# VH-VL binders against q8ixk2r445to577, part 329

Target 1, 133 residues: q8ixk2r445to577
Amino acid sequence: FFGMLQNKGLTDYCFDYNPPDENQIVGHQVILYLCHGMGQNQFFEYTSQKEIRYNTHQPEGCIAVEAGMDTLIMHLCEETAPENQKFILQEDGSLFHEQSKKCVQAARKESSDSFVPLLRDCTNSDHQKWFFK

## First folded at step 16 (VH-VL)

Design b5 (framework fv_cosibelimab)
Fold by OpenDDE, second read of step 17:
Structure b5 (fold): chain C 133 residues (1-133), chain A 120 residues (1-120), chain B 112 residues (1-112)
Amino acid sequence: as target 1 above (133 residues)
Amino acid sequence: EVQLVQSGAEVKKPGSSVKVSCKASGGTFSRWAISWVRQAPGQGLEWMGVIIPLFGTANYAQKFQGRVTITADESTSTAYMELSSLRSEDTAVYYCAKSRYYGRSAFDYWGQGTLVTVSS
Amino acid sequence: NFMLTQPHSVSESPGKTVTISCTRSSGSIAYKYVQWYQQRPGSAPTTVIYEDNQRPSGVPDRFSGSIDSSSNSASLTISGLKTEDEADYYCQSYDSSNKHWVFGGGTKLTVL
């Protein structure tokens, strides 16, 4: 699967990655923003290694969850996907992070009107359901 | 350093078309969004449209839909803006501008501008 | 769709502080993705503030951006005004409803 990764509950919001340095694409947080369908910062790929890849740049980035964190941070992809970069996009639309045993939820950023994907306990909320478009 | 260099001034008759080029250097063209912005004499900036060279996707301001075509050539790192059915009101300086991404990103680099004069 | 409204002109003496407003007609400006561009006479625009009120390298810290959610407006503030600051200033933001960039009408800053 590839394209925009869109949230079901938070209507018209997509995964969005825009690092401040276009030559350094790792280490920053993935956010949610209104879907534009133009590619680039909203173009992701779900791979057979269970990675969510940001592959519009070289080297390619893969979304990771750092120890003790609930945010999605961009790391470099590796030949063998590390455990903290493995996600299961399930049939019901839930996006499950294998290592943390949590689900990716669209959430409001603290003290902000912005939105971010965060790891939360898995529920049946539409805010935890995602699809590629 | 990123640079955008545009083609030279144009003088056109009403009803004709003009195609302005914008050559990028000093960075990775495929990572960018290239917008076109025009400015009529003594007037403000007006966004016309944008292209994402890597994806070949373009979007246009509603005002120019059907009359403007923006293209890009990754092999030459060059973006193009073609405006057809020219009228006197199209007389303006046309700028290309680079942004990192579509949407919330700024136009962080600008071309030097291309004057297009439409007169009978 | 929205529009961005700026004052047509502002003026101030050297060394003073000037503020240029940019009011969004509809929708929330809270995302703070507002850019400011400086355009000197006969020149192309240059970026002075971008995204989350950040300054590009080379832009002095006399330039700063802010957002006022209560008035749904952004502001460009120039402190320690210098003669070289005389220019037209444009605010810009992204309209997600039609996926367009939107410019303000521009403000002419005159340094007295």
Scores: ipSAE 0.761, ipTM 0.921, lowest interface PAE 0.8, mean pLDDT 95
Fold by ESMFold2-Fast, scan of step 16:
Structure b5 (fold): chain C 133 residues (1-133), chain A 120 residues (1-120), chain B 112 residues (1-112)
Amino acid sequence: as target 1 above (133 residues)
Amino acid sequence: EVQLVQSGAEVKKPGSSVKVSCKASGGTFSRWAISWVRQAPGQGLEWMGVIIPLFGTANYAQKFQGRVTITADESTSTAYMELSSLRSEDTAVYYCAKSRYYGRSAFDYWGQGTLVTVSS
Amino acid sequence: NFMLTQPHSVSESPGKTVTISCTRSSGSIAYKYVQWYQQRPGSAPTTVIYEDNQRPSGVPDRFSGSIDSSSNSASLTISGLKTEDEADYYCQSYDSSNKHWVFGGGTKLTVL
């Protein structure tokens, strides 16, 4: 799977990575933003190692969640995917984070007017359902 | 020190086509979004379309669908905008402009503009 | 498909403050970024405000941007007006349904 990772509930929003420096792709939070359909900073690859890769830049980034946190952060990809970088894309569209046993949900960022993907207890909500477009 | 340099002014006949170039330097051209914007004399800015060179994907404003083609050559860091079936109403200054992230980022660098005059 | 509506012209004396509005005709302006461009005669536009209220390096702090969700509009405010601020100003925002950029009609600022 590859393409723009779009939310079923927030229908106009896609995974988006917009670090301030185009030569530094590590350490910032993955956000949700209006789907533009052009690839670029909204293009992700779901791999056989259960990674969500941002590979339109070198070095390649992999989405991770730090222990005890609920935000998705861009890290460097590794030869063997660590557990904090593994997400199961289920048949119903849920993105299940194996290490935390939680699902990725589209949510409003606290104290702002923006949206972000966050780890939440798994539900059957459309805000927890994702698909590649 | 990003710079966008456009080709020179052109005078064209009605019914012909024009192809304007925009050469980029000072950054990673392939990863940018390059938009084309025109401005008729005394009028406002009108967005025509965009290309993401790395993906080879282009999108066009509805008004220009079927007449405009935007392409990019990554080897020369050059974007092109070709407008066909020219009419006098297409007389305008044509700008290329770079944005970092399509759909969100401002046009932070602009070409100097290319005047295209369509007259019989 | 929406329009961004700006006043055709505004004028004010040097040293005063002026505000230029940009009103979105349909769909909420909230959660979508508005940029502001300045264009002097014979020149390409330059960015004075990006992402609603951010100022590029080199743009004086007299320039500020804001969003008013209740009126569905963005505003560019220029304080301490100088003659060099005379220019056309354009707002711009993204149309997610058509995946296109939209420009406002432009506002001519006269400082005399």
Scores: ipSAE 0.696, ipTM 0.898, lowest interface PAE 1.4, mean pLDDT 92

Design b50 (framework fv_cosibelimab)
Fold by ESMFold2-Fast, scan of step 16:
Structure b50 (fold): chain C 133 residues (1-133), chain A 120 residues (1-120), chain B 112 residues (1-112)
Amino acid sequence: as target 1 above (133 residues)
Amino acid sequence: EVQLVQSGAEVKKPGSSVKVSCKASGGTFSRWAISWVRQAPGQGLEWMGVIIPKFGTANYAQKFQGRVTITADESTSTAYMELSSLRSEDTAVYYCAKSRYYGRSAFDYWGQGTLVTVSS
Amino acid sequence: NFMLTQPHSVSESPGKTVTISCTRSSGSIAYHYVQWYQQRPGSAPTTVIYEDKERPSGVPDRFSGSIDSSSNSASLTISGLKTEDEADYYCQSYDSSNKHWVFGGGTKLTVL
C-alpha cells in the first residue's frame, strides 16, 4: 500500500513529514496535517517488511518509535528493518507497533492546536484507524 | 540560491493557446510544489493551479478547469503552464511560484512574470 | 469556496503604524495558515509574513502578522512606516475542501 495515510476519526488529517531543513531530514517528529491529496510530504509507503517509508526526500526515511517513547520519529531506513520500525497494518485500519504492543492514535499535541500520531493503548477508536488514499 | 526563470512575453490571437515555461535552479525542483498565478492589468493575484513534479500530480482552480494544463519535466527542472481558448480577458502577467509544502508553505520564490497579451 | 476580503486602499504618514485586515467569509481563519505578500510596481510579489506570524530573513521586525478568531480575520501590521513600504499587499490562505489557494483582493498602501 502507498499514498496519503489518512485518519478515520480525525477525518481531514493525514500523516505528514515537514522537516524545516531539507538537508537534515531525519530525527524530526511525524505530524498530522490537513490532507492535500497531492503526494509530496504526505506520501508514505507500507512495505512488505512492515515499514512506513517516506521517500519524497533523499535519503529515504522510515518511521520509528524509540524505546519508552510515544512519538513517531523519522529515522534512516536500514537494509533489514529493526523492530522499532515495524508496524502491522490490520484489516480494521489499526497501525499496531509490535515491539511496544501499542497502536498509533491521532492526538492533539500538548500546548498546541496541532495534531500528531502517538502510541497509545489499543482501543476500537476511529482515532486509531488509518487508511491509504 | 533558488531561482525561477520564465519564458518571454507573448502576443496571441483570441482562440489560440499559449505555453509559458518556468525553469528552476538552486534546489530540489522535483519535490517542490510549483503554482501558477496570474494578474490582469490593475487587478489582483489569481491562483490558477499547481504541480508537484516528482508525483506528476496537478490541481486546478475551478475557473480554469478544462482550459489550463500544468506539466513538469524533472530532467530539465522546468514547469509549464498551457492556457487554451484564449480571450482578451486572459491578458495578464503570469507568474510561477515555488512552495515547499502544498497547502501549508508560503510561495517563497517567484518567477519574474510573463506578459501574455491577447488581442485581435 | 470562500473569499478573503481586504480593504482596497489604506494610507498613513511616515513613522506611523498601519494595519491591513484579511477577513475569511466562511470557515475559520485559524485552521489554515495565512501568508502575506508585498508587490511593488513592476515586480513579482515577495513574502513578508508566512504561516500567520513568521518573518522571512531580511524582513524587518516592523512587519508583524496576527490572527483574530473573533472577527475571523488575519492582520498585517507595519509600524514605523517608510516610503519604501508603498506597495500592494495580498493575504493568502488555503481552501482544504477544494485543495486550492485563495488570495485576498489586495490592499494598496500609500505612505504620504
Scores: ipSAE 0.667, ipTM 0.891, lowest interface PAE 1.6, mean pLDDT 92

Design b51 (framework fv_cosibelimab)
Fold by ESMFold2-Fast, scan of step 16:
Structure b51 (fold): chain C 133 residues (1-133), chain A 120 residues (1-120), chain B 112 residues (1-112)
Amino acid sequence: as target 1 above (133 residues)
Amino acid sequence: EVQLVQSGAEVKKPGSSVKVSCKASGGTFSRWAISWVRQAPGQGLEWMGVIIPYFGEANYAQKFQGRVTITADESTSTAYMELSSLRSEDTAVYYCAKSRYYGRSAFDYWGQGTLVTVSS
Amino acid sequence: NFMLTQPHSVSESPGKTVTISCTRSSGSIAYKYVQWYQQRPGSAPTTVIYEDKQRPSGVPDRFSGSIDSSSNSASLTISGLKTEDEADYYCQSYDSSNKHWVFGGGTKLTVL
């Protein structure tokens, strides 16, 4: 699957990434923002290695969760996906992070008027359901 | 530093077409979103459409659908806006504007504007 | 499918504070960034506020932005008014349903 990764509960919001600068892909938090349908900073690919890749730059970025954290951070992709970069996109639309045993949920960002994906205990909430558009 | 330089003023007859250029420098043109915005004399800003050169994706405001075409040439870092079937009410200053990310980022750099006058 | 409504004109004396509103006609303004542009006669617009309340480098702290969810509006506030602030001001926000940008109608600020 590839495209804009949209939330079922938080309608009109998609995974969105803003790199620190043109020559540095890694280090910033993934956010959620209004879906625009034109690729660019909202274009992601779900791979057979269970990665969520940001493919607009070289080298490619892969979404990861650092130990003890609940935020999704952009890391460099590796030839073999490390455990912290593996997400299971389930049939019901849940995005399950294997290493932490938690699900990706659309949530409010405390410091600004924006939303972010965060790891939370898995529920049947539409805010934890994702699909490619 | 980023700079957008537009082509010069044009006078056109009703029914003709105009093609305005916007040459970018000072950054990664291909990865930007380049929007076109017009402003009739004494009136407000009206968004016309956008292109993201890297993706070749263009999108247009409903009002201009079928009359406007926005293109980009990555080899020259130039975006173009072509408006066909011109009417007198198309007389306006046409701006190109850059945003880092479409739909989210502000228009942080603007071209100087191109006056297009449509008269018989 | 929304409009952004601004007052057509506002005026205030030098040194005073003025607030320009931008009201969204449908859908919540919350969590949908509003940008503000300043346009002086004969010039292209320039950004004075982005993402609701952030200031670009070089814009003085006299300019501030805010969101009021109860009135479904964004506001641009300019304190310590100077004659150089005299300009047209436009708000802008993205329409996800139609995949396009929306500009407010613009507000002419007169300082005298």
Scores: ipSAE 0.672, ipTM 0.895, lowest interface PAE 1.5, mean pLDDT 91

Design b52 (framework fv_cosibelimab)
Fold by ESMFold2-Fast, scan of step 16:
Structure b52 (fold): chain C 133 residues (1-133), chain A 120 residues (1-120), chain B 112 residues (1-112)
Amino acid sequence: as target 1 above (133 residues)
Amino acid sequence: EVQLVQSGAEVKKPGSSVKVSCKASGGTFSRWAISWVRQAPGQGLEWMGVIIPKFGTANYAQKFQGRVTITADESTSTAYMELSSLRSEDTAVYYCAKSRYYGREAFDYWGQGTLVTVSS
Amino acid sequence: NFMLTQPHSVSESPGKTVTISCTRSSGSIAYHYVQWYQQRPGSAPTTVIYEDKQRPSGVPDRFSGSIDSSSNSASLTISGLKTEDEADYYCQSYDSSNKHWVFGGGTKLTVL
């Protein structure tokens, strides 16, 4: 699967990666922003290694969650995907982060009107359901 | 070091087409969003459309849908804006402008502008 | 579809402060970032404010941006006015429904 990764519950919002320096794309938090349908910073690929890959820039980025954290951060992709970069895309649209046993949920960023994907206990909420458009 | 350099002024007859070029340098052209904006004499800025060269995706303002076509050649780092069925009210300076992230980021670099005059 | 409305012109003396408004006709001004562009005669526009209130490198801190939800407006404020600030100023915001950019009508700033 590849394309704009859109949320079922928070309609009109897509995974988005907008680092301040386009030549230094590692280490920043993945956000949710209004879907524009043009690819670019909202284009992601779900790979056979269970990665959510950002390949608009070189080197390619892979979404990761560090142990004990709930934020999705862009890291460099590796030849063999490490466990913190693996997400299981289920038939119901949930993105299950196997290492933490949690699901990716669209959530409001604390103290702002912005939205971000965060790891949360898995529920049947549409805010935890994702699809490629 | 980013620069956008546009083609020279054009004088066109009503009913004809014009194709303006915008050559980018100093960065990774394919990943950018290149917008086209026009400005009629004494008037404000009007957005016409955009292309993201790497993805081949383009979008156009409703007013220009059907008359404007924006294309890009990644091998030459050049974006093009073609406007057909020209009318006198299409007389304007046409600008190309770059942004990093479509729908969010400001136009951080602009071309110098191309004057297109439509007259009989 | 929405419109961004700016005053046609504003004028003020050197050293004073001027504020240019940009009012959104429908939907919240806070839904999307507002940018501000400066265009001097014979030149292409340049960015003076992006993402509501951020300044690009090289833009003096006399330039500031703000959002006022009660009037559904964004504002560009220029303090310590200098003759070199004479220009047309344009606000810009994104229309997510149509996936395109919208510019305000522009404001001519005269410093006299």
Scores: ipSAE 0.614, ipTM 0.870, lowest interface PAE 1.8, mean pLDDT 91

Design b53 (framework fv_cosibelimab)
Fold by ESMFold2-Fast, scan of step 16:
Structure b53 (fold): chain C 133 residues (1-133), chain A 120 residues (1-120), chain B 112 residues (1-112)
Amino acid sequence: as target 1 above (133 residues)
Amino acid sequence: EVQLVQSGAEVKKPGSSVKVSCKASGGTFSRWAISWVRQAPGQGLEWMGVIIPYFGTANYAQKFQGRVTITADESTSTAYMELSSLRSEDTAVYYCAKSRYYGRSAFDYWGQGTLVTVSS
Amino acid sequence: NFMLTQPHSVSESPGKTVTISCTRSSGSIAYHYVQWYQQRPGSAPTTVIYEDKERPSGVPDRFSGSIDSSSNSASLTISGLKTEDEADYYCQSYDSSKKHWVFGGGTKLTVL
């Protein structure tokens, strides 16, 4: 599976990675932004190792959640995916973070009109449903 | 230093086609979004379309769909805009412009512009 | 489709402050970034404000951008006006439904 990872509940928003330096692609938070449909910084791959990879750069980035945090951060991909980089894309479109036992939810960033993917208790909300376009 | 250098001015007959080039240097051309914008004499800026060279994905303003084709050659870091079935009202300066992230980033670098004159 | 509406022209004396508005006809101005470009005769446009309120390196802090959700408009404010500020100014925002950029009609700024 690869493409733009779009939210079912939050209209027109896709996973988006906008690192400030094109040669330094790790350490920044993954955001949600208006889907443009043209690949670029909204193009991700879901792998058989349960990784969400940022594939348009070398070296490739893998989305991770650090212990005790709820934000999705871009880390360097590893030969064997660590537990904090594993997400289970379920049949209902839920994106389940194995290590934390929480689901990825489209959420409003505090005190702003910006949106980000965050870990939240799993619900049947459309804001927790994702699909590749 | 990023630069966009466009091909020279052209004079064309109605019904013909024109192909303008935009050569990029000083950065990661393939990863950028390259837009084309035109400006008729004394008029405002009009967005025509965009290409993301790495993906080969292009999108066009409705007014130009069917007449405009935007392409890119990654090996030469050059984007092209071809406009067919030219009319006198297509007389304009045509600009290429770079943005980092399509749909979000400003056009941070512009070509110098190419004057296309359509006259009989 | 939506329109971004700017005044055709604005004029002000050197040293004063001028504000140029950019009003969006449909959809929220606040959910899409607004850029501002300056164009002098015979030249390509250059960015003076990006992503609503940010200034590129080299643009003086006399230039500022703001968003007013109540009027559904963005504004470019230039304080301490100088003769070199005389130019055409264009706002630009994004149409997410069409995946297109849209420019405002442009405002001619005359500095006496």
Scores: ipSAE 0.595, ipTM 0.872, lowest interface PAE 1.7, mean pLDDT 91

Design b54 (framework fv_cosibelimab)
Fold by ESMFold2-Fast, scan of step 16:
Structure b54 (fold): chain C 133 residues (1-133), chain A 120 residues (1-120), chain B 112 residues (1-112)
Amino acid sequence: as target 1 above (133 residues)
Amino acid sequence: EVQLVQSGAEVKKPGSSVKVSCKASGGTFSRWAISWVRQAPGQGLEWMGVIIPYFGTANYAQKFQGRVTITADESTSTAYMELSSLRSEDTAVYYCAKSKFYGRSAFDYWGQGTLVTVSS
Amino acid sequence: NFMLTQPHSVSESPGKTVTISCTRSSGSIAYHYVQWYQQRPGSAPTTVIYEDNQRPSGVPDRFSGSIDSSSNSASLTISGLKTEDEADYYCQSYDSSRKHWVFGGGTKLTVL
């Protein structure tokens, strides 16, 4: 699958990566932002290794969750995907992070108007349902 | 540093077409969003459309649909804006402008502008 | 669609503070970032404020931006006004329904 990764519950919002330096993409948090439908920083690839890749940059970035954290961070992709970079896109649209046993949920960042994808206990909420567009 | 350099001024007759170029240097042209904005003499800024070269995706303001075509050549790092069926009301300075992320980022670099005069 | 409405002109004396408003006719002004551009005669526009309230490197801190959801407007404020601030100022925001950028009509700032 390739495309903009959009949330079913927070319907106007897509996965979005905003690296501060276009020559260095590692170490920053993945956010949610209003879908523009034109690819670019909202274009992701879901691979057979269960990675979510940011492939508009070389070397390619892979979304990961660091130990003990609930935020999604951009790391460099590896030849064999490590466990912290593996997400199962399930039939119902949920993104299940295998290592933590949690699901990716669209959530408000603290008490602000900003939104981010966070790991949460898996529920049947539309805020945990994702699709490529 | 990033620079956008546009083609020179043009004088065109009504009913003809004009194609303005915008050559980029100093960055990752293919990954940017390149917008075209015009400004008639003494008037405000008017957004015409955008292209994202890497994805080949373009989008146009409704007012210009059917008359404007925006293209990009990644091999020469050049974006083009072609406006057809020219009228005297199309006399304006045409700018290309770069943004990092479409729909969110400011136009951080602008071309110098190209004056297109439509008269017979 | 929506319009961004700015006053046609504002004027103020050197050293004073001026505020230019940008009002959105429909949809929340806070839902999308607002950018502000400065244009002097014969020149291309340059960014003075991006993403509501951020300043590019090289823009003096006397330039600031703000959002007021209650009036559905954005504002550009220039303090310690100088003659070189005399220019046209444009706000810009995004229309997600059409995937279009929208500019305000522009404000001519005169510094006496």
Scores: ipSAE 0.443, ipTM 0.833, lowest interface PAE 2.8, mean pLDDT 90

Design b55 (framework fv_cosibelimab)
Fold by ESMFold2-Fast, scan of step 16:
Structure b55 (fold): chain C 133 residues (1-133), chain A 120 residues (1-120), chain B 112 residues (1-112)
Amino acid sequence: as target 1 above (133 residues)
Amino acid sequence: EVQLVQSGAEVKKPGSSVKVSCKASGGTFSRWAISWVRQAPGQGLEWMGVIIPYFGTANYAQKFQGRVTITADESTSTAYMELSSLRSEDTAVYYCAKSKYYGRSAFDYWGQGTLVTVSS
Amino acid sequence: NFMLTQPHSVSESPGKTVTISCTRSSGSIAYHYVQWYQQRPGSAPTTVIYEDNQRPSGVPDRFSGSIDSSSNSASLTISGLKTEDEADYYCQSYDHSRKHWVFGGGTKLTVL
């Protein structure tokens, strides 16, 4: 699967990678932003290794969650995907992070009106349902 | 340093077409959003459309649908805007402009503009 | 679709402060970034404010931007007005429904 990764509950929002430092593509938090439908910084690929890859810029990034954290951070992709970079896209649209046993949810950033994907206990909420467009 | 350099002025007859080029340097052309904006003499800025060169995806303002085509050649870092079925009211300066992220970022670099005159 | 409405012209004396408004006819001004461009005669536009209130490098701190949700408007404020500030100013914001950029009609600033 490839394309813009859109949320079912937060309907107008897509996975978005917009690092503040143009010269440091990895190491920053993945956000949610209004879907523009043009690819670019909202284009992601779901791989056979269960990675979510950012393919718009080089080098390629892979979404990861550090142990004990709930935020999605862009890391460098590896030849063999490490466990913290593996997500299972389930038939119901849930995005399950294998290592933590939690699901990716569209959430408001604490003390802000902006939105981010965060790991949360798995529910059947539409805010935990994702699809490629 | 980013620079956008456009092709020179053109004089065209009604019913013809014009193709304006915009050559980029100093950055990651293929990853940008390149928009085209026109300005008729003494009038305001009017957005025409955009292309993301890496994806070849383009989107156009409703007013120009069917008449405008925006393309890009990544090998030469050049974007093109072709406007067909020219009318006298298409006389304008045409600008290309770069933005980092479509739908969010400002047009941080602009070409110098290309005057297109449509005369009988 | 929506319109961004600016005053056609504004005039002020050197050293004074001027404010140019940009009012959105429908949809919240606050949900989409507003950019401001300056265009001097014979030149391409240049960015003076991006993402509501940020200044590009090289733009003096006399230029500032703000959003007022209650009036559904953005404003560009230029303090310590100089003759070099004479230009046309355009606001710009995004139409998410159409996936299009929209420009305001432009404001001619005269410094006399």
Scores: ipSAE 0.593, ipTM 0.874, lowest interface PAE 1.9, mean pLDDT 91

Design b56 (framework fv_cosibelimab)
Fold by ESMFold2-Fast, scan of step 16:
Structure b56 (fold): chain C 133 residues (1-133), chain A 120 residues (1-120), chain B 112 residues (1-112)
Amino acid sequence: as target 1 above (133 residues)
Amino acid sequence: EVQLVQSGAEVKKPGSSVKVSCKASGGTFSRWAISWVRQAPGQGLEWMGVIIPYFGTANYAQKFQGRVTITADESTSTAYMELSSLRSEDTAVYYCAKSKYYGRSAFDYWGQGTLVTVSS
Amino acid sequence: NFMLTQPHSVSESPGKTVTISCTRSSGSIAYQYVQWYQQRPGSAPTTVIYEDNQRPSGVPDRFSGSIDSSSNSASLTISGLKTEDEADYYCQSYDSSRKHWVFGGGTKLTVL
């Protein structure tokens, strides 16, 4: 699968990666932003290794969650996906992070009107359901 | 560093088409969003459309749908804007402009502009 | 499906402060970032403010941007006016429903 990864509950919002320096792709948090439908900074690929790859840069980035954290951070992709970079996209649209046993949820960023994807206990909420568009 | 260089001025007849080029250098052309903006003499800026070269995806302002086509050639780092069925009110300076992230980032670099004059 | 409305012209003397408004006709001004561009005669526009209130490198701190949700408008404020600030200023914001950029009508700043 590839495309814009859109939230079912927060219907206007897509996964978005917009680091301040376009030449330095790693180390920043993945955000949610209004879907523009044009690819680019909102274009992701879900791979057979269960990675969510950022395809608009070379070398490609892979979304990861570091141990003890709940934020999705861009890292460099590895030839064999490490466990912290694996997300299971389930039939109901849930993105399950197997290493932490949590699901990706659309959430408001602390003290802000901005939104981010965060790991949370799995529920049947539409805010935890994602689809490629 | 980053530079956008446009093709030269053109004089066209009503009913014809014009194709303006915008050559990029100094960065990752294919991954940018390249917009086209026009400005009639003494008037304001008017957004026409955008292309994201890597994806080949283009979108156009409603006013120009059906007569504007924006394309890109990644091998030459060049974007093109073709406007058909030209009218006298299409006389304007046409700019290409780069943005980092579509829908969010400002137009941080602009071409020098191309004057298109539509007259008989 | 919104418009951004700016005053057609503003004028002020050197050393004073001027504020140019940009009002969104429908939907919240805070829903999308606002950019501000300066255009001198014969030149392409240049960015003076991006993402509501950020300054590009090289733009003096006399330029500032703000958002006022109560009036549904963005403002560009230029303090310590200099004759070189004389230009047309345009606001810009994104229409997510149409996937289109929208420009304000532009404001001619005269410094006399």
Scores: ipSAE 0.464, ipTM 0.843, lowest interface PAE 2.6, mean pLDDT 91

